# VH-VL binders against q96ev2r1098to1170, part 2

Target 1, 73 residues: q96ev2r1098to1170
Amino acid sequence: CVVSVEGLSSSTTDAQLKSLLMSVGPIQSLQMLPQQRKAIAKFKEPAHALAFQQKFHRHMIDLSHINVALIVE

## First folded at step 13 (VH-VL)

Design r7
Fold by OpenDDE, last read:
Structure r7 (fold): chain C 73 residues (1-73), chain A 120 residues (1-120), chain B 112 residues (1-112)
Amino acid sequence: as target 1 above (73 residues)
Amino acid sequence: QVQLVQSGGGLVQPGGSLRLSCAASGFTFRSYTMHWVRQAPGKGLEWVSGISGSGDDTHYADSVKGRFTISRDNSKNTVNLQMNSLRAEDTAVYYCAKGPYWSSGYFDYWGQGTLVTVSS
Amino acid sequence: DVVMTQSPLSLPVTLGQPASISCRSSQSLEHSSGETYLDWYVQKPGQSPQLLIYLGSNRASGVPDRISGSGSGTDFTLRISRVEAEDVGVYYCMQALQTPYTFGQGTKLEIK
């Protein structure tokens, strides 16, 4: 139910990424790591984490293709 | 209310340099990608370069890679294109263009264009 | 690079009649996100290009209902239901799936 999003713009806001994540399903938490151009998000449902990974991996955001990976808990 | 106003360009000899500038207003500049697109006389459109809102990422067409540099100053709402080692085939009207909000996919606003002529 | 091919390159049209422009890409422009990265632009005489359709079928602000974009995968079409004098210009399709972004050759729409 956790995904990592890498390759984000360093100026990406919580609101922006949260909106993208929630387009798939509700999230429990979101941690932005701007210095690493990375974010960690936890979905309430595991199926949504998988769906997000499948839909948005290599999605271009702010002229950068993001890498979305599932994190095993 | 969105405006893109270009400056720079002109006539230069082969091997010379020019700098184009585009001043933006009417939107949260740093939240949008900016691009340069050119059009040779009597020809079609060619994407030249793009830069992310934060400036973290830059992209170039192979035809200009290593010669052109795109940059932006979000404190001044400007995007620039430094053009070095200019060639005759670089002769064109250059347009700055605005991308979509925190995403990619299209250019919804364009500058007025700037003519760059490279000739002996 | 993704190659964009438009047809026809020249399109003479009688006022009030419909017009259609085809655009084909060398690879699918559909992303797993559900977005289709195909845009249509028009450059009217003496003007800068302007956006008509974005992401396949979305009409840009100010674009009249008589102009529409359709298609999927590698085949796309721009339609003008009733051509008006103000529609004269060169139309371009563009893919933005990946860099470098690439344009079609352009289609010159003229009034007969």
Scores: ipSAE 0.827, ipTM 0.955, lowest interface PAE 0.6, mean pLDDT 97
Fold by ESMFold2, look of step 14:
Structure r7 (fold): chain C 73 residues (1-73), chain A 120 residues (1-120), chain B 112 residues (1-112)
Amino acid sequence: as target 1 above (73 residues)
Amino acid sequence: QVQLVQSGGGLVQPGGSLRLSCAASGFTFRSYTMHWVRQAPGKGLEWVSGISGSGDDTHYADSVKGRFTISRDNSKNTVNLQMNSLRAEDTAVYYCAKGPYWSSGYFDYWGQGTLVTVSS
Amino acid sequence: DVVMTQSPLSLPVTLGQPASISCRSSQSLEHSSGETYLDWYVQKPGQSPQLLIYLGSNRASGVPDRISGSGSGTDFTLRISRVEAEDVGVYYCMQALQTPYTFGQGTKLEIK
């Protein structure tokens, strides 16, 4: 259910990232870790976490390829 | 109306320096990537450098790495290209171009171009 | 680096006839997001480049529907269904899969 997103631009807000996550499915929570250029998100369904990782891993946002990984709970 | 107005350029000797500027208006500047693309006389297009809207990330073509520095000032809506250690093969028209934040590529607006000539 | 190869490099066309320009990349430009990282530009005589097609097949603002982009993977085509005088210029494909972004060599379209 949980993904990490790394390589985020410092200007990407929680609202913007939430919108991207929700394009795949509903989320339960989002924690921004801006000092690490990172965010942790939990989807309501595990299938959506997998789909987000598969869809957006290495997607370019603001000239940075983001790294999306599934996190074991 | 989106506008990209370029300034700078001119004639320099090999080993010299120039600074190119591009002033943006008509859009929220910080929300877009900015790029420099050059065209040597009679030749095709070559992407030179790009900078993220935040300024966090910069990228360069191998031919200019270590010699050119892209920067932006989001308070003045400008993107700049500092060009050092210039060579004859850097002679070109230089264009600034606007790119997307949430995707890659597609430069939807271009400046008018600025000629840089490097000759002894 | 991703190498982009255009053909033909010179394209004389009779006014009112269709034109087609091919672009091939050295690796697939598809991403699992569904995006195709291939753009087309035209540079008309004496002008800056202008975006025609982005992300494979989307027309940029103000581009007429007689100009279209198609293709997938490594093979892409720009089509002009009926060439008009204002279509004269040099057409470039560009990959945006990864930096450095790279252009094809250009295709010069002229009216016979």
Scores: ipSAE 0.658, ipTM 0.913, lowest interface PAE 0.9, mean pLDDT 94
Fold by OpenDDE, fold request of step 17:
Structure r7 (fold): chain C 73 residues (1-73), chain A 120 residues (1-120), chain B 112 residues (1-112)
Amino acid sequence: as target 1 above (73 residues)
Amino acid sequence: QVQLVQSGGGLVQPGGSLRLSCAASGFTFRSYTMHWVRQAPGKGLEWVSGISGSGDDTHYADSVKGRFTISRDNSKNTVNLQMNSLRAEDTAVYYCAKGPYWSSGYFDYWGQGTLVTVSS
Amino acid sequence: DVVMTQSPLSLPVTLGQPASISCRSSQSLEHSSGETYLDWYVQKPGQSPQLLIYLGSNRASGVPDRISGSGSGTDFTLRISRVEAEDVGVYYCMQALQTPYTFGQGTKLEIK
């Protein structure tokens, strides 16, 4: 149920990324790691994590292509 | 109301330098990418450079890489284009353009344009 | 780089008649997110370019519904259902799937 999002702009806010994540499905948690230009999010449903990865991997945000990966638990 | 007001430009000899500036207002500047697009006399549009809202990422057309530098000052709502080692083929009207909110994909507002002429 | 090819390059149109401009890209402009990174702009005489259509088919603010964008993959079309005098100008498609952003050559729309 967990995805990592890398390549985020340092100014990306929790609200912005949360909105993007929530467009696929509800999340349980979101951890922003701005110094790494990274975030870790946990979806309530595994299917939504997969869907988010498939949908938004390499999506360009703020002139940066984000990398979305599933974190296998 | 969104406004983009450009300044700078002018006539310069080959090898010279110019600096373009674009002052933005009417929107949360740091949340939007800014770009420069140019148009040679009687020609079409050419994307030159883009900068992310935070300034973390900059992109350039191959034709200007190593010579042009895009920068922004979010405290002043300005985006700049430093143009060095100018060539005759850089002669064009340069436009600053605003990107979409925390995303990419289009330019919904444009500056009035600034003429840059490179000639010996 | 993604190459954008417009046709025709010159488009004389009679007032009140429809107009259509084609834009083809060297690679698909569709993203898995569902977005299509193809825009249309118009530059009217003596003016800065203006956004008409963004992300394939969305009309920018103030753009009349007689102007529409359609297409998918590598083939796109801008349509003007009834050309008016104010539509005179040069139209450009642009891809924003990846940098560098690239424009078509432009299509000059004139009134016959």
Scores: ipSAE 0.821, ipTM 0.954, lowest interface PAE 0.6, mean pLDDT 96
Fold by OpenDDE, last read:
Structure r7 (fold): chain C 73 residues (1-73), chain A 120 residues (1-120), chain B 112 residues (1-112)
Amino acid sequence: as target 1 above (73 residues)
Amino acid sequence: QVQLVQSGGGLVQPGGSLRLSCAASGFTFRSYTMHWVRQAPGKGLEWVSGISGSGDDTHYADSVKGRFTISRDNSKNTVNLQMNSLRAEDTAVYYCAKGPYWSSGYFDYWGQGTLVTVSS
Amino acid sequence: DVVMTQSPLSLPVTLGQPASISCRSSQSLEHSSGETYLDWYVQKPGQSPQLLIYLGSNRASGVPDRISGSGSGTDFTLRISRVEAEDVGVYYCMQALQTPYTFGQGTKLEIK
């Protein structure tokens, strides 16, 4: 139920990414790693993590294609 | 209200340089991509360059890559296009254009345009 | 690069009559996110381009409902249900699925 989002612009805010994540489903946690242009998010439901990965992988945000991957726990 | 006011441009000889500037107001500048689109006389529109809100990412058309540089100063709400090694085919009206909020996909506001003429 | 092809390139229309412009892309402009990265712009005489339709079918602010965008995949259409004098100009489709963004050739709408 965890996804990594890479390729984020350095100016991406928690609120922006949270909104995007929540468009798929509720999240349990979000950790921004701006120095790595990365974020780690945990969905409450595993199905939403998968859906988010499938829906938004390679989605262009702020002229950057984000890389969304499922993290195996 | 959103405003994009352009400056710069003019007449230069081939091989010369020009700098275009676009001053933005009426929106949270750093949250939006900015772009340059040009239009040769009597021709259609051609995307030239784009820059992310943060400035982290820049993109260029192959026709200008290595010669043009897009930059922005979010403290001044400006986007610039440095054009070097200008060619006759670069002659066009150049428009700055605003992208969508923290995303990509369209230009909802455009500057008034700036004529760049490259001629001997 | 994605190639955008518009038709027709010249569109004379009688006032009050409908108009339709086709735009085709060399590859699908649909993203898995559900967004379709096809925009329509119009450049009226002596003016800067202005956004009409974004992301396939969304009307930009101030655009009347007599103007609409439709389509999917690689085939798109801009429709004007009742052409008015103010609609004169050159219409462009543009894909923004990937850089470089690319425009169609433009369609010049004129009143007969």
Scores: ipSAE 0.802, ipTM 0.952, lowest interface PAE 0.7, mean pLDDT 96
Fold by ESMFold2, fold request of step 17:
Structure r7 (fold): chain C 73 residues (1-73), chain A 120 residues (1-120), chain B 112 residues (1-112)
Amino acid sequence: as target 1 above (73 residues)
Amino acid sequence: QVQLVQSGGGLVQPGGSLRLSCAASGFTFRSYTMHWVRQAPGKGLEWVSGISGSGDDTHYADSVKGRFTISRDNSKNTVNLQMNSLRAEDTAVYYCAKGPYWSSGYFDYWGQGTLVTVSS
Amino acid sequence: DVVMTQSPLSLPVTLGQPASISCRSSQSLEHSSGETYLDWYVQKPGQSPQLLIYLGSNRASGVPDRISGSGSGTDFTLRISRVEAEDVGVYYCMQALQTPYTFGQGTKLEIK
């Protein structure tokens, strides 16, 4: 359903992050929280949120290991 | 064509300071990480520092932490290494290298190298 | 820090024959994304280092097919299927799983 992405580079645009999210599955919404170096995304299918977290947790983007967490609905 | 052109370096006494510079062209500089890798005479490679494309994040090898500062100016397409409190063991050829935004490592372009000699 | 150990450190090879260089890491370099954070570089005489292999097994641009990388987990191999004179140099593996990035000690390849 919903993932948080933390440790995100301030230069990563919503279009770029959306592209990464959509490489796993279609999304319903994306909210960028740049002051917190964070984004919140909702996938159309809960299984895609889990797959994204499993695939990209601690992936390095712009010299930062991002933290991907599933958010309790 | 991608180019990394280095400047700075030279001879300095222990405790002194130097600033290395690396000028980039042929790619969108702000979209890539930049790194410094050094090689002491007759020795292997040692990664010393890296900076994110945004500049949000900097990282250092333990051997230089607190003494070296990496910085970048995305308006001038330059990455710099300020080296303070230099020691004899910092003597090396220093290379700048281009790294990826969306992955890690894989330094596909390197500068020509700049010699730093720290001698009493 | 992740420790990288290369063997051999010196590798004399006859022209036209294969060569293999081993690299071992102190921890797994695999990530759940499917990426293997292991690079290979060569430093030819008088030159800057040059990327050969990235993410475990991908050849960098301009690297000939006779040079390949393989392995997984903690054990990795660089292979040159047919050594040519221009292959002389020092070969390094590097882990890129986490900073600080760390290199192996280097393997000096020479023609005998």
Scores: ipSAE 0.598, ipTM 0.902, lowest interface PAE 1.1, mean pLDDT 93
Fold by OpenDDE, look of step 13:
Structure r7 (fold): chain C 73 residues (1-73), chain A 120 residues (1-120), chain B 112 residues (1-112)
Amino acid sequence: as target 1 above (73 residues)
Amino acid sequence: QVQLVQSGGGLVQPGGSLRLSCAASGFTFRSYTMHWVRQAPGKGLEWVSGISGSGDDTHYADSVKGRFTISRDNSKNTVNLQMNSLRAEDTAVYYCAKGPYWSSGYFDYWGQGTLVTVSS
Amino acid sequence: DVVMTQSPLSLPVTLGQPASISCRSSQSLEHSSGETYLDWYVQKPGQSPQLLIYLGSNRASGVPDRISGSGSGTDFTLRISRVEAEDVGVYYCMQALQTPYTFGQGTKLEIK
């Protein structure tokens, strides 16, 4: 149920990314790592994590293509 | 209302340098990408450069890589284009353009344009 | 780079008649997110370019409903249902799927 989102703008806010994540499904947690231009998000449903990856991988945000990967727990 | 007001440009000899500036107002500047697009006399539009809202990322057309530098000062709501090693083919009207909020896909506002002429 | 090809390059139109401009891309402009990164701009005489359509089919603010954008994949069309004098200008498509952003050659719309 966990995805990593890399390539984020360092100024990307929790609200911005949360909104994007929530467009696919509800999340349990979101951890922003601005110094790494990265975020870790956990969806409530595994299917939503997969869907988010498939939908938004390489999505252009703030002139940066984000990389979305599933994290195996 | 959104406004983009450009300054700089002018006539310069080949190999010379110019700096273009674009002052933005009417929106949360740091949240939007800014771009430069140019148009040679009697020709079409050519994307030149873009910079992310935070300034973390810059992009350039191959035609200007290594010669032009885009930068922004979010405290002053300005985006700049430093143009070095100018060539005759760089002669154009240069426009600054506003990108979308935390995304990509379009330029919804444009500056008035600034003429850059490179000629010996 | 993504190559954008417009047709026609010159478009003389009679007032009140429809106009159509084609834009083709060398690769699909559709993203898995569902967004299509194709814009249309118009540059009217003596003016800066202005946005008409963004992300394939969305009209920018102030754009009349007689102007529309459609298409998918690599083939796109800008339509003007009834051309008016104010529509004179050069129209450009642009892809924003990836940098460098690239424009079509432009289509010059004139009144016959």
Scores: ipSAE 0.800, ipTM 0.952, lowest interface PAE 0.7, mean pLDDT 96

Design r7
Fold by OpenDDE, look of step 14:
Structure r7 (fold): chain C 73 residues (1-73), chain A 120 residues (1-120), chain B 112 residues (1-112)
Amino acid sequence: as target 1 above (73 residues)
Amino acid sequence: QVQLVQSGGGLVQPGGSLRLSCAASGFTFRSYTMHWVRQAPGKGLEWVSGISGSGDDTHYADSVKGRFTISRDNSKNTVNLQMNSLRAEDTAVYYCAKGPYWSSGYFDYWGQGTLVTVSS
Amino acid sequence: DVVMTQSPLSLPVTLGQPASISCRSSQSLEHSSGETYLDWYVQKPGQSPQLLIYLGSNRASGVPDRISGSGSGTDFTLRISRVEAEDVGVYYCMQALQTPYTFGQGTKLEIK
């Protein structure tokens, strides 16, 4: 149910990324790591994590292609 | 209302330098990518450079890479284009352009353009 | 780089008649997110370019209903149902799937 999002703008806000994540499905948690230009998010449903990865991997945001990876727990 | 007001440009000899500036208003500047697009006399449009809202990422056309530098000051709502080692083929009207909110994909507002002429 | 090819390059049109401009990209402009990174711009005489259509088919603010964008993959079309005098200008498609962003050659629309 967990995805990592890398390549984010260092100024990306929780609200911005949360909105993007929520467009696929509800999330349980979101941790922003701005210094690493990274975020870790947990979806409530595993299917949404997969869908998010498939949908938004390499999506260009703020002139950066984000890398979305599934984290297997 | 969104406004992009450009300044700078002018006539310069080959090898010279110029700095273009674009002052933005009417939107949350730091949340939008900014770009420069140029148009040589009687020619089409050519994307030159882009910068992310935060300034973390900059992109350049191969034709200007290593010579041009895009930068922004989010405290002043300005985006700049430092042009060094100018060539005759850099002669064009340069436009600053606004990208979409925390994303990429289009330019919905454009500056008035400024002419850069590189000639001996 | 993604190569954008427009046709025709010159488009003389009679007032009130429809106009159509084709834009073809060297690779698909569709992203898995569902977005299509193809824009249309027009540059009217003596003016800065202005956005007409963004992300394939979305009409920019202030753009009349008679102007529309369609297409998918590598083939796109800008349509003007009834050409008016104010439509005179040069039309450009642009891909924004990846940098460098690239424009088509431009299509000059004129009134016959």
Scores: ipSAE 0.807, ipTM 0.953, lowest interface PAE 0.7, mean pLDDT 96
Fold by ESMFold2, look of step 13:
Structure r7 (fold): chain C 73 residues (1-73), chain A 120 residues (1-120), chain B 112 residues (1-112)
Amino acid sequence: as target 1 above (73 residues)
Amino acid sequence: QVQLVQSGGGLVQPGGSLRLSCAASGFTFRSYTMHWVRQAPGKGLEWVSGISGSGDDTHYADSVKGRFTISRDNSKNTVNLQMNSLRAEDTAVYYCAKGPYWSSGYFDYWGQGTLVTVSS
Amino acid sequence: DVVMTQSPLSLPVTLGQPASISCRSSQSLEHSSGETYLDWYVQKPGQSPQLLIYLGSNRASGVPDRISGSGSGTDFTLRISRVEAEDVGVYYCMQALQTPYTFGQGTKLEIK
């Protein structure tokens, strides 16, 4: 259910990242960790977390290839 | 309407320095990646450098790493290329180009180009 | 680095005839996001490059439907169904899978 997104641009807002996450499925929570260029998001369904990771891992956003990983809660 | 207006070209001796500037208007500058692409006389296009909208990330072609520095000033809507230790093979027309935030590549707007000549 | 190879490098064409330009990459340009990281540009005489096709097959704004991009993986084609005088220029493909972005050598299209 939980993904980490690393390598985020410092200019990506929580609203923008929520929109990207929700393009795959509804989310339960989002925690922005800007000092680490990281965010932690929980999807309501585990399948959406997997789909987001598969779709966006190494996708280039603002000239950074983001790292999307599934994490254990 | 999007415009990219370049300045700062000219003639310089080998080993010299030059700073190129590109002034942007007609779009939310900080929300787009910016790039430099060059073209040596009679030759094809070569991507030189890119900078993220935030400025977090910069990238360079191997041929210019350690000599060129891309930067941006989002308060002035400018992207700059500081070129140091210039060589004859850096002689080219340099273009600035606008790229996307949420994807990679596709430079939809280009500046008019400025000529840099490195010659004794 | 991803190497891009264009053919032909010189393309003389009669007005009204079709033209086709091939571009091949040393690596697949497909990404799991569904995006194909291949763009096409034209540089008309004395002008800056202009985007024609982005992300494999999408036409940039103002590009006529007689110009199209196709292909996938490592093999891509730009087609002009009926060449007009305004099409004269040098055509470049570019991969955007990863930095450094790299262009093909260019294809000079001219009217014969």
Scores: ipSAE 0.650, ipTM 0.908, lowest interface PAE 0.9, mean pLDDT 93

